VH-VL binders against o27280. Designs and how they scored, part 432

Target 1, 266 residues: o27280
Amino acid sequence: MDSMNVPEVLEIKRIVEESESVKTFIFSWDFRREVRPGQFVMVWDFRDEKPMSVSLIDPVRSEIGISIRRVGEFTDRVHGLSEGDLLGIRGPYGRGFELMGRDILLVGGGIGMAPLAALADEATARGMRVDALVAARTADELLFLDRLEAAGVNISTCTDDGSCGFKGFAHERLLTLEENHDMAAVCGPEPMMFQVMRILDERDVPAQLSLERYMKCAVGICGQCCLDDTGFRVCAEGPVFWSQELSRVREFGRYRRDPAGRRVPW

## First folded at step 17 (VH-VL)

Design Z2 (framework fv_marstacimab)
Fold by ESMFold2-Fast, scan of step 17:
Structure Z2 (fold): chain C 266 residues (1-266), chain A 118 residues (1-118), chain B 112 residues (1-112)
Amino acid sequence: as target 1 above (266 residues)
Amino acid sequence: EVQLLESGGGLVQPGGSLRLSCAASGFTFRDYAMSWVRQAPGKGLEWVSAISGRGGSTYYADSVKGRFTISRDNSKNTLYLQMNSLRAEDTAVYYCARKGQFGSFDIWGQGTMVTVSS
Amino acid sequence: QSVLTQPPSVSGAPGQRVTISCTGSSSNIGWGYSVHWYQQLPGTAPKLLIYYNTNRPSGVPDRFSGSKSGTSASLAITGLQAEDEADYYCQSYDYSLSGSKVFGGGTKLTVL
């Protein structure tokens, strides 16, 4: 268990460019240390450490992948790295997704498709039917479509501006799609997840939602990753939660925490 | 024609068991979630249980959780409700209902009466 | 008591308008869950009248309409006819009851 709290220095084996702003970094991984879809790792560039969702889990090739969106100084530096360079990896951390039944709906917004891409691989490997609703602001921000297609996933797309697929938000597209699934998994902006959760509740589809909240520490006791109404800690009890748990949280989908820990509307 | 036909209701003593069936026809059964909704004599509607189209997920009202089991056989286009440890307050007409758009119940059976009495 | 509150009865004369209210709370309609309406004629199973707040199934006359605002919803029936005499139920979802579907207590409509 100690080994999960110490960064392991790993060589970047391959880099996949997912979009203008997103890259997947692939590392060799010893699967005696299990990694499940929905878990995250701390990525250390020998200056700063940030949490990143695991987006590829391939025990056949003994590889994991970590998808990183370019949004600031840390991610800009990591995006500048090449095959053969080194990064520190701690983890995995958090509760992963559970799979049940014969079919699953994935609803992903932007970089939220990263943990769902790993889940899609596991679900298809188990022989499940996988439907994915992939949402983004524009067509250029839709992620993992080729990978999902190669896995045999049935894909629907949705863009705010109508540049690809349905014009509108993920929850609006969901209202026009097939209504029956044994379960769902959702990851994206909290307002999107809140709307999707409500629809899935009404449809009797148990949903797991992954929260990518701001946080200071991967194994910490910090308030930044805490859901106030229930006391849940994303890094300890999440990031994956059942919809029944989140539907009772007044904060979910309505408020976020700033770096000082204050409630701020979305 | 889309139809749901319930059967299996009857008189049973408190603590007893019954299994209800609902035969579906006229649609692709496996593509729809199904529910049981009950109505006590002279009272309103109460949702009891739901099952996903492929049967992998089940839901229960708190009043029946641990006593009732919903299941389906998609090869026979049939929905079931196994009712155990029956109580007087379970006395009701039990309707089979298909989940329609947005969580509504768009198709209903005629209902089957379950009476729990000594 | 029902989590969704409906008046026990309403009445109107032929050709008039009646409305049936469905009053919820912050854990159901106020949370943003949708409202559906059912008509139950005497001795029959319920029939879907309105789904997703405002939508009519095929075959339901345009005299029936639904609306939703805040923690409440309403069913309106215009041009009231004798055959509209029935019990009417609203239905939504409530997260505080372990995430259960909930029905209103029902409203008996009498056409005078």
Scores: ipSAE 0.301, ipTM 0.684, lowest interface PAE 4.1, mean pLDDT 86

Design Z3 (framework fv_marstacimab)
Fold by ESMFold2-Fast, scan of step 17:
Structure Z3 (fold): chain C 266 residues (1-266), chain A 118 residues (1-118), chain B 112 residues (1-112)
Amino acid sequence: as target 1 above (266 residues)
Amino acid sequence: EVQLLESGGGLVQPGGSLRLSCAASGFTFRDYAMSWVRQAPGKGLEWVSAISGRGGSTYYADSVKGRFTISRDNSKNTLYLQMNSLRAEDTAVYYCAKRDTYGPFDYWGQGTMVTVSS
Amino acid sequence: QSVLTQPPSVSGAPGQRVTISCTGSSSNIGWGYSVHWYQQLPGTAPKLLIYYNTNRPSGVPDRFSGSKSGTSASLAITGLQAEDEADYYCQSYDYSLSGSKVFGGGTKLTVL
C-alpha cells in the first residue's frame, strides 16, 4: 500500500517553455504527499520511465512542476505532448535540500537550475536572503532568470562564451563574488560542481550538491549508483549530499560510469 | 583599521570550563566567517573551529568536537568560544581569526592564553 | 603531527635565496586545494603572506613568492634580510579530516 511506489496517471495541466530545449510540465498534486526541493519523481510515458527533478512546488495552487531537457527518444516523446495529455508520476524520491541560516547561495549550471528554482521559492518564502549564480554555455541556455527575479533573488550570470554576464565558468565567477553565506546549494555538470565545492569548502560555506547520477538507482538498480570510497547509493542516500560527504569520493568530478559501470573520463 | 581583540583566557583546572570572547571592529562583522586557531607553547598552529557570517553553520576540529561551542553575536560584533571539559592538551594561545572572502585568514587578533593545569 | 610537512628549520645569509617546502598528499594539496602562507615574527600573531598559491597581499614585498606543483607547495624568499627571521606556516584544506583546515608544522627561518 505504499503510494509512492505506485505510479499515478496525471493530466498535464500546463506546459511552460523555458527555452528551445527545456519545458516545464505542471500537474495537480495532493500535498498530503509532501514534496521538498531536491527530490525527484519517476516520469512514465507508458513506454519508458525516467527520473526528473521537481522544479516547481506550489501548495497554494496545489501544483508540482518537472522540467525536462530534450536529449533523447524519451524526452523527445514527452516534449511532443500537449496540455490534457497523460503521464505516469511515481514518487517523490530521494533526500531533499536542507535549509539553514539566514542567507543562501544557489549555484546552478544549465538544467541544474531546475531543482534550485524550487529551493529558491522555499528559501524566499521563509524570509531568507537568496543569491543565485546561474551558469550556462550561452545566454540562450540560462534558465529560470525571470522566475528568480520575480521571487526577489539577487542574480549573477556567467556564460562560457560571454554572451551574458561574466565570461567564464561558474567557479571563476564565484571567485569574484565577495559576499559570504550561511550555506550554498549547487546543481549542474559534475566538473562544475566539483570546482565550486572546493572553493566553498575553503570559504567555510557548507554546501549541498545534487548529483544527476540517480537514473538507474531510481528503477531499482542501485549497484550502478554506488560511489567510490564511500559506497553511497544516490537514490537511497542522495541525490543531495553535503560537500564534506562528496569531497571523500575520488570519482566525483574526475570520471563517470557508463551503463555497464565502466569508468569514463569527463 | 581591522582589529580583533581576544579576552577571557586564564588558568583553569582539568575538567573545567572557560569562555573566550573576540571583539571585532573595522569591517562588517556579519559578512565574514570567523575562526579560532590555537598554538600550544613552542608548537605550531592548529585550526579549532569556524562559524559562518550569519552564524547558521559551525565547524569543529575532531580534537574539540563535543567539548567546544563556537557562537557569535552580530549585534555586538563579538565572537565566542565556550570551552568545556578542558584537558592539559588544550593549553595554548587562542587566536581569533577573520576569514578573507577568498578563504585564507587575513587578520588575526593578538591571542589570549589558556592554561589548563592543576 | 601535521598532515602538511615542512622542514623544521632553514637558514641563509643576507642577500641569498631560500625556499621552504610544504609537502601534502592526495587528500589536500594533491586534491587541488589551495595553499596559503603565514609569517609569524617572534612574539607576534601570524600575518598572511601568500594566498591562493601565488598571490601577495598589499604590502608584501615582491621578494616573497609562492608556487604549487603536484602534492607540494613552496615559498621562496629572495634577497634575504635580517627582518625575515621568523616562523613560516603553510595552510591548506584536507577532506579526509572531516573537511577541515590544516597547517604545516612550521619552519623556523634563521638569517645568519
Scores: ipSAE 0.059, ipTM 0.590, lowest interface PAE 6.6, mean pLDDT 85

Design Z4 (framework fv_marstacimab)
Fold by ESMFold2-Fast, scan of step 17:
Order: sequence, then C-alpha cells, then structure tokens
Structure Z4 (fold): chain C 266 residues (1-266), chain A 118 residues (1-118), chain B 112 residues (1-112)
Amino acid sequence: as target 1 above (266 residues)
Amino acid sequence: EVQLLESGGGLVQPGGSLRLSCAASGFTFRDYAMSWVRQAPGKGLEWVSAISGRGGSTYYADSVKGRFTISRDNSKNTLYLQMNSLRAEDTAVYYCARKATYGHMDVWGQGTMVTVSS
Amino acid sequence: QSVLTQPPSVSGAPGQRVTISCTGSSSNIGWGYSVHWYQQLPGTAPKLLIYYNTNRPSGVPDRFSGSKSGTSASLAITGLQAEDEADYYCQSYDYSLSGSKVFGGGTKLTVL
C-alpha cells in the first residue's frame, strides 16, 4: 500500500446516471494535481478502497468524473450515495494514453468506454478526427453516446443482441469499418480487446490497450504485478500498454490462443 | 479505373541511394494504407514497409529499418520509398500495393526493378 | 527462410483438386491472425485471390477456396485448369517480428 499518499476527502458534487448499472460521480478538482485520460484514482468509502478510471477531465469547470459500474459490495455501497456525500480520492496513478497523428479510433466495451470518453474529449479539443466504436451486450449498456456526440466524435455502435446498431461483437463490427487511423485506443473485456488488437495489428494501426484489472499494482497494493516469464511489471508501466509492448507476453503466455482468441492450455 | 504505377527503379552502386515513386489513380488515395513489397530474382515475396492512409504511422521490416523511409503525398496521390545505404541483398522488383481493411493487398502495381551491383 | 511454410511445389492434371498448405505458429495464424492468398502468373505482379481466410474478390472463380484451422491455412483449387499454373503465396501477420506482415515461401503449381 502507498501510505505516503493520503486520500483527500471530497464532496460528491453531481451524480450522472449513465445506465441502470453505471453512475458517474463528479467532484471539484484542483488541477495543480494533473490528470490525464487513462489514469485512475483510488476511491475510498471509509471502509474499502478500489481503483477507478477517470472518465471526465474538465479544467474549465474544475471537475473530474469517475464512472463506477455496480458489480459487488463496494460498488453497491458507493451507488447508494447521494449528492453532498463524501468519498476519499487519491491519485491520479498509472500511465495515461498518448495521442499521435490526426485520426484516431476508440474501441470501448461496456465500462471500458469510461477512460475512452475522457480521451475523446482531449483528442477533439486538439483538433483530431475521432471515430468511436462503442460496444455492449445490449442497447441499455451502451455508454457515453450523448457525450461523444456532443464532443464531435463519429460514432459506430454494436450490441451482441442487435438491439442497437450492428448485431455482433466489437471485432466483427470493426471488420466492416473501412477507415484508416493513425492510432487506436482500446478498453473493455479482455477477449474483446485481444480480438480488436489482432485486427489493428494486421491493419498496421498502433493500438494502446488499457488493462484496468491491474490498476491496484500501480500503487503497490498487489504483489502480482509481473507478466509470466518476462518479468515485465504491469504496475510500473500500466495500465495502458502499446500492443507491441505485449508481444513477448503473448509469446510466453501460460495459455495459447485458439483461432477464436480463447485461452487453451499448452 | 483503379491503378498503381511504380517508377524510379534502376541500377545503383552498393552504399548508394534511390527513391521510388508510386502514382495512384481511380480511388480516394488518403483512405487507404499503402505498402511496399519486394521480390528478389527467383525468390518469394517480402513485405518491406507500410504507411497509414493519413501518413501518421509508418512500419518497416527489420531488414530495412533505419535505411528506408516510406512517405506519401496525399495531395498528389503518390507513395514514396526513399532507399539509403543500399546493399546487394536489396536487389529486387519493388511492388507498390494498396492495403485493404482486412490487412490484405487488393491492388498491386506492375513493379519496378532495383539492381544493387558494382 | 519463411515464417509461414508452404510446399515448394504441387502438381495436378486438368479437372483435379489440389490443395496448398500454409503452416504457421502461435505468433501468427495460431494467434488468430487472418490469412490471405495471392496468385502470381509468370512475369506478372501478384493478384489477390482470397482474403480474410475464406473470401473471394469479385472476379475470382468459386473453384478457389480458403480455410483456416489452428496454426495452418489451406488454399483449395477444384476443377484445375491450365491457366491456374502459377506461384501461390499465403500472407498473414506475426506479432513477434516487430509487427511484420509475413509471406509464405510460395508454391509453384504445375498443371500437367
């Protein structure tokens, strides 16, 4: 645990209900402590502390937003809070996304759109052309569509059940998109990310992937920060990695991947 | 009609330089990534370099990295390959190819011969 | 030497079926990367024959088909014709080679 970095107790200024299972908690923020898209903070409810990606970075209003999906005990408690209630926040931590080129692609699955929404804001503010592929199981789980549209992002959607946009998975939708991009940023379920990464590899589009499940390692809480035999520490260089940085890890994985991208023991 | 036409090949001494061009017509050039693929006499195909449609990203085979530079001018619908520090093993027909969305090369030029010899 | 292995030659008589294999590894076809096939007639540039494992471009006869399984891919040519005599190349991607596109060594098809 990083004991020299004390949580700051902040008032919940506003809560945005993104979906039935996702809320964005908005706080006043002192931007003397810089925050970049792709970074995370530790959220403390005075009982437990969990890492959460920053989904809104607004220096004009002096606000940050943190989007939280309801998946267990901690997140259930946080979802029960109201505007005016207090949470402890410390950070930011981790390596953020890098922007390069003029045309970028964002591929987000479910809550993975949260850090990508912050990235979209920065990219459009820099005058970049932004295409976003927003994927979810159902239409009700698609996140940040109104915010992305307001930012000037070109949006494509897909849902597993076909309830909005393309019927199918993110990688299947990506194969029907015939745009070239200077880079991509990808965040979502790992099977989705690795399928998308393979397509982007083949297109010679450099991709950054956010491995958010390892965010705890960046602050020294978790000892499991190594990737297989490579000795590469996710906590030291993550959670955002370029696809080419993952080449050695993929080669030395404990499991091989079948043609569908599923893990199979060697 | 969709076409790619290479030019700039020829005989060059080892250590010399050569610039290849590829003129594209019949499609929106900026929407496609482009590649250079070479074939030594009597040998198979070898991918050399690629550039994204907008020109923001470039890729190179390890055998040419640091010596070759791919570039494009979308206003002129032209792809380039600047080849420096040429070696005998760079002798090949160099093909310009359009890269389609699945990573395949769907349109190829006729090729231009580069001979590195004394 | 090629990262993707093809037989150097195959042969058949008119009307027969031939298959050309393309054997890769866990860093390319086995990782799930797609396989494309090119036909090169003598003295000409390569031409796309099959893309994304199984798809034919407009103008390619359905006698040509592709498949992919595990670490390998195959090109099948049915009803073999004299004009099919050519060199055939498979192509994929290999993440372990600094993100390189990789070609097979090529297969010379001879029509008897």
Scores: ipSAE 0.378, ipTM 0.726, lowest interface PAE 3.5, mean pLDDT 86

Design Z5 (framework fv_marstacimab)
Fold by ESMFold2-Fast, scan of step 17:
Structure Z5 (fold): chain C 266 residues (1-266), chain A 119 residues (1-119), chain B 112 residues (1-112)
Amino acid sequence: as target 1 above (266 residues)
Amino acid sequence: EVQLLESGGGLVQPGGSLRLSCAASGFTFRDYAMSWVRQAPGKGLEWVSAISGRGGSTYYADSVKGRFTISRDNSKNTLYLQMNSLRAEDTAVYYCATKSNLYGTFDYWGQGTMVTVSS
Amino acid sequence: QSVLTQPPSVSGAPGQRVTISCTGSSSNIGWGYSVHWYQQLPGTAPKLLIYYNTNRPSGVPDRFSGSKSGTSASLAITGLQAEDEADYYCQSYDYSLSGSKVFGGGTKLTVL
């Protein structure tokens, strides 16, 4: 709808400091515009507009939350705002996560835990068993642990430096977890996500991955995708992809195939 | 002492049906994904189907998709493979195998049950 | 679709080293999926020998080792013994075959 593409100027109702570098901005939201975990909004500070994942969906309080990591000029300016200040919000956009089965594994790295926190709320409300593997560089960069615990989530942590939980990367910790799941949802740095996805593929756990770099495709700017030199078409809309769908997207723009089926760089 | 015992194999006509069972003991059955892997006489291994520990997710090789159904009963520690519309090329020893998260692949195997599809 | 390629047979004498190759493609081993190895003694079910490229389950001698590079993997057996005579299978995952594990064609090891 047209109304989704016009920024609405909203007052920052509350700001939660999640860490030294991450804040959640909370706005009143009219839930006649449905929002689901895994979707994003465009945040406009009246100078620049950037996509941000929705990290809180609360129909009871009529609120949404948007978690923002300080990484550049736009996010630095937004972090300087106070309760009562205004931001433009348009959306939501993109495919949300799909839930199936009884048990879900969440694997989040850094700010990637933000959309997964919203998913955890929905999964627990649905009566699913939720296990979360929360990864960060250091203990102080682990996000949403108190919120996940309050939701009834079973939490495992890993940090690169060993300051909390398993010392190592998410995929290394995943290799030592014996519990099986009906599905998984993964969000974080791409190297982490692709390592985790391969393990889950081998274990027959269907996985959904949220890829930030495809958020603009989900807005409908990229209409059709071509996989290879034969003109084979796939229509993929982000940011959330099943690992099976992602197998086709992995080749997009990187390689073409010659008549023998060999990869040739673009 | 993990034990897997397959049963239900036999001789069947093309187009017929068989239901295989695998009785499991010696481990917490619901914590393990389960698979069926087959081996035609004198040939190599071929993965057929898999099911998650809780039973919420199922997977099939393209050769059996739409004809075979994997299921499990965690209260009875039993894995099943319902095989419909059987073809001569389905003739094989069918193994059930466990798949723990720790190993990421087939940790333990049963002794197999022979399925022969012949006129 | 993709099947992993192994030599149909290899042979060696007791005490020698043998290597069994497993050649894949960009959609399986080349994508980074793990390679696992199974030993099948005559008339028996397969047994897990190597998992996640290089790891041994409890009870597997260190004479068995695995490696992976590019689109291929190898199983090495050092100090070859008569009881090693068996069929050996590599196994990986192929993303171009939805939900699919792929096995190599198998290699018969003969101890001369």
Scores: ipSAE 0.461, ipTM 0.760, lowest interface PAE 2.8, mean pLDDT 86

Design Z6 (framework fv_marstacimab)
Fold by ESMFold2-Fast, scan of step 17:
Structure Z6 (fold): chain C 266 residues (1-266), chain A 119 residues (1-119), chain B 112 residues (1-112)
Amino acid sequence: as target 1 above (266 residues)
Amino acid sequence: EVQLLESGGGLVQPGGSLRLSCAASGFTFRDYAMSWVRQAPGKGLEWVSAISGRGGSTYYADSVKGRFTISRDNSKNTLYLQMNSLRAEDTAVYYCARKDNYYGAFDIWGQGTMVTVSS
Amino acid sequence: QSVLTQPPSVSGAPGQRVTISCTGSSSNIGWGYSVHWYQQLPGTAPKLLIYYNTNRPSGVPDRFSGSKSGTSASLAITGLQAEDEADYYCQSYDYSLSGSKVFGGGTKLTVL
């Protein structure tokens, strides 16, 4: 019924190597289909379909970018593709980030910086002051630093091993940052997001968090889309949620679910 | 030296309105979230409202939501609390407090201004 | 009633140790939110005494210490002195109250 639900076969126009394990695939896009930061698309390699966050939104060049981390069979195949090769894309899906106020803090862990990079572009285009805390396990896993710098973003980094910036976790680094903000956006591993959310709650900074683990439910209903306590279905109501919505979900940051729906600690 | 000074308190009848001011000095006012905290006579502390440094976000305790409005004028280094539809239970000393940017603690407090709601 | 429970009063003689408890629940201290402590001398505004569970601001004597475990926190005062006579308040954050700062009901410390 809706043309958004039919995959469009698109040529890979450009590939940017973000790190040894992450590539951004750039496609021409018809912006009569609106795309907002925080939304995702389904990527089809003619064998399997997987949800991927949109990491670049460029209406001037009529391009979108999709950043993909190599982590399994599907992503290994996609990483083996070259400029000129074809992929199926459908979407966008999900609720995007909302912007309010004059300044925003972005807190991204690993590949979670991908949707936040698109948000940084929109926030700077709107004249907001943007501060980004970019976190990773090691320096070579920090993503989008050059792109954020080019956009005029104020960047802080931290790595678990101390190879770049602050030695420690994102929430530990956040506790040393002096600036207040009108809002924040957070994307990364759920344990990181839980710790960051708690700090932002205490600072009275309203935060939006992206629950990317549930994006695979985009057009189908499955147990993975259901959150504890609230009953939210991420594919219908997410993946982006305000911290007040997530603070009452005991599963967030503490548990994940196995295939049987049982809670398993992180 | 960092200082907060409240003014505007006084006696007002139930249903009336009052505007409190807090003059800040000794720090870059726009860089800090600010709060109002009140204390009824002989009672404990109660957080009332908060505002972000640039004023883009505001928070209210449920007891005052819809009646009180927090605002700030960063050009004048001044925090405000507009109090409408005042009730006897709003009688308290109202403190202006700066919120620490790191941990969210109230690290600097004003001397307070007394608001009495009585007929 | 406050959502953080403190004893209404504690007392001790000079030189003794006193402990003031702050009991919360799963929606505040038990959720992982930090605890701050404030001292209010008679007729004065509150002053930050302990922040982020265990840390002292510059100028606060090391006789004051904070701790946090499970759903509770405590303030310990060793070598109690007459000038310690004051009201003490714990403060945390509670997500179930539309996400607000919450104070304990306060504890009046009497020396002697």
Scores: ipSAE 0.622, ipTM 0.845, lowest interface PAE 2.0, mean pLDDT 87

Design Z7 (framework fv_marstacimab)
Fold by ESMFold2-Fast, scan of step 17:
Structure Z7 (fold): chain C 266 residues (1-266), chain A 118 residues (1-118), chain B 112 residues (1-112)
Amino acid sequence: as target 1 above (266 residues)
Amino acid sequence: EVQLLESGGGLVQPGGSLRLSCAASGFTFRDYAMSWVRQAPGKGLEWVSAISGRGGSTYYADSVKGRFTISRDNSKNTLYLQMNSLRAEDTAVYYCAHKTNWGSFDYWGQGTMVTVSS
Amino acid sequence: QSVLTQPPSVSGAPGQRVTISCTGSSSNIGWGYSVHWYQQLPGTAPKLLIYYNTNRPSGVPDRFSGSKSGTSASLAITGLQAEDEADYYCQSYDYSLSGSKVFGGGTKLTVL
């Protein structure tokens, strides 16, 4: 029996509207229970429990923040809550990001910027140079730009529609960024993460990827956190993995070749 | 214009040590990863080692890991390869290569010959 | 053994077209990693000829072109000239050899 496995009922201290679809819920936190960027907590609305990344870690104010995108029934209910309402929080869980070197790159897509915003705070507090590539479909879906700027982060943006910054995808923008880094941290939609990882592999930049989107362990959705047929479980061993660690997941290949020599999924 | 000039090659006995240098000019050295690529006489290209722009990350081919150390001095715009426990199979021309954001080796030095022989 | 397979030699007459293949596997070209091509004249350092599958550096004639499909890539040279005699190398990345850039074995091009 670990105390982290018992939900603590916490009052919503403050709610920040990050966009039309994203809110950050801020709670007082006792930092005797340590939290690191890249870790997640289980959020319980007294009906369902869902894993959520920690997006703010502030020991000075004794606060944590959890950023939640409105995507379904659970998140719709949570978005309907007000300051003073209660949520159950368990955790933290999972392996967080490791910082190394002096210059780091963050690549985030949509809500994937949430755990990266917490990492940016820690990295800048350590005196590291932080470059962030923030990607979204449209300008109004770019997240945490003001917070990153206030932290001293060097920001590049890209949007699919060209409404802010580079017109195109994160991996296309990354190809036009000429600086190399000691490490990178990546979080966002899986297709974006895999394209970005391939580029960073080729540049010899060690990358950590957060695979939080597959951690839906509600009743009836068990197994969503498996990476592939090797049985590597995000909620047990992740959510953060080095790209070199992911080579074990890929070693038999997710893709095979048909008789014509074309790559096809299993 | 980007220029890379290798030096430090020569004849060395098996088990010996040698240090290669590469003087770089024409670009902001600290912003780019650098690599060593070698070529044995009459043979193909083999990647040896890479280092990030600020030197925080290093990579090695399995054939040299534990024996070779890549380093850089950004104040002198110079890349180094310290080669220890040299073997006959390490005999090759060693090229300094500038790696761009595309992952390709866009600029190469002229190479320096390392011969490991009794 | 080379991870990327190239024919050891190719030949053509002046003005003709030749194609040099680079055959990989699911852990490199087949996984989506980019392919770069280098030209090496006898006694000289390699020179970048094609980068990121299809792109030419400044100064490389448009008669050189690259393509990538499935687990393979190809370098096409049209309008062959005597000065094209050289060794050609493809290069990619292989995730199963963690941190490894991989080169093809090289192809010697002879202009007859």
Scores: ipSAE 0.581, ipTM 0.814, lowest interface PAE 2.1, mean pLDDT 86

Design Z8 (framework fv_marstacimab)
Fold by ESMFold2-Fast, scan of step 17:
Structure Z8 (fold): chain C 266 residues (1-266), chain A 118 residues (1-118), chain B 112 residues (1-112)
Amino acid sequence: as target 1 above (266 residues)
Amino acid sequence: EVQLLESGGGLVQPGGSLRLSCAASGFTFRDYAMSWVRQAPGKGLEWVSAISGRGGSTYYADSVKGRFTISRDNSKNTLYLQMNSLRAEDTAVYYCARKESIGYFDLWGQGTMVTVSS
Amino acid sequence: QSVLTQPPSVSGAPGQRVTISCTGSSSNIGWGYSVHWYQQLPGTAPKLLIYYNTNRPSGVPDRFSGSKSGTSASLAITGLQAEDEADYYCQSYDYSLSGSKVFGGGTKLTVL
C-alpha cells in the first residue's frame, strides 16, 4: 500500500445542486496527485466508504468535483451535508478514459453523464470535436447540459417520457444520429450501454464503456468486482473497458453482483 | 493452436503491386482489430495499417496512405494488405498482428519479406 | 524520428540488472496512455513481454518488470541471462498522430 491509499479529510468547498436527486461536491485538490476522467475516488463519511466517479477536474482552480445521486442510506447522509462539512477522500483509482482521433461521441444515461462531463472538458481542451447524447427518464433528470454547452459540445437529448428532445431510449436516438466518430465513450445503466455498444460495433466505432460496480476494496485486490468470463476486476482493470473487452463478458448487460457476490438481474 | 500466418511476399520492381494475406486460426477472428506492422532490414518496428473487427474502419500511416489498402474476410478468417505504387523504402518484413482493444499486440505472425528492387 | 525515444543499446553481464527507458511526451505517455513492451529475439517475430505498464503475459518470468512515471516508462531486467540478448521495443498511443499507434526506436540488449 502507498500513501494514496490513506483517506485525506477534505472540506466541502461548494455544493452544486444538479437536480432534485443529484449534487456535485467540490473540493480543493493537490494536482501533484493526478486524476483523469473515468477514474474514481472512495468517499468516506466517517461511517461507510463508497466509490464515486470524478465529474470535474479543474487544475486551473485546483478543484475536483464528485457528483452523487441520492439512492440509499450512504448517499442520503452525504446529501444532508453542507458547505464547510468534511468528507474523507481516497484515491484516485482505476483506469481512466483514453482519447484518440479528432472527434468523440459521448453517450450518457442519468448519473453516467458525471464521468463523461469531465471527459468532455478534457476532449474539448485538446481540440477535439465533441458530440454528446444525453439520456434520462425525464427532462429534470438530464444532467450537465449547461456545462456541456459552455464547453462547446454539440448536444442531443432524449427522455423516456418525451419531456425533452427525442422520445425514447438512448439507443433508439443513436440510430437517428448517422454520423461517424473516431471513438465513443459510454456511461450509464448497463442495459443501455449494451444496446449502445451493439450499434457502435455495427458502425465500427471503437468505444470505451465505464462500469461503476460496487467494490469492497479500492486497492484492486477485491473479488467482489470481478467480471465472469475474463477475470477482469473493475477496480483494478476498469472501471473503463473497451467494447471488444466487454463483448466477451457474459455478465455485461445481463447481471450485476451485490456486496455479497450474488447475481442480481438488471 | 492460436496462430497467424502471412503469405504473398516476394520481389517486386518499383511502381509494382503485391497483395499480402494473413490466415488466422484458433480464435474468433471478427472480435479483434488487426494490424500490419513492418520492419525494414536492420531497422525498428513501424505500424503500417489497422482494420476494425467488422472491417468498417481502416487506418493508415502517412507513409502508405493512398497506396496501401487493408481489408479482411471474416468468413475466411483472413486479413489482406493490397500494396500499390511500391517504393524501395517499402522493403521490409511485414507482420500480421492481433490487437487487443486496449492497444497492445498480443499475437504476431512470423512475417513475410517484401523486397522492392530492380 | 521516433515519437517514443529509447536508447539504441544497453549492455550488462550475466546476473546483473539492466533498465531500458522509453521517453514520450504529453500527447502519449504523459497523458496517461499505457506502455507495452515487446522482445524480439534475433531472426524471430516480436513477442509481447509487458502490457498495461506492469503486467506480464503467461510464461514471462518475473525478472522482467515494467513501470511508468510522468512522460516515461522503463523496462527492468534482473538476473540477466544470455538468452535475453534481443531487441526491445516500447509501444504506446498518441492522440496527436494519425492512426495513433507508436513504437519506440528499439534498444539492442547485449549480454557481455
Scores: ipSAE 0.007, ipTM 0.433, lowest interface PAE 12.4, mean pLDDT 83

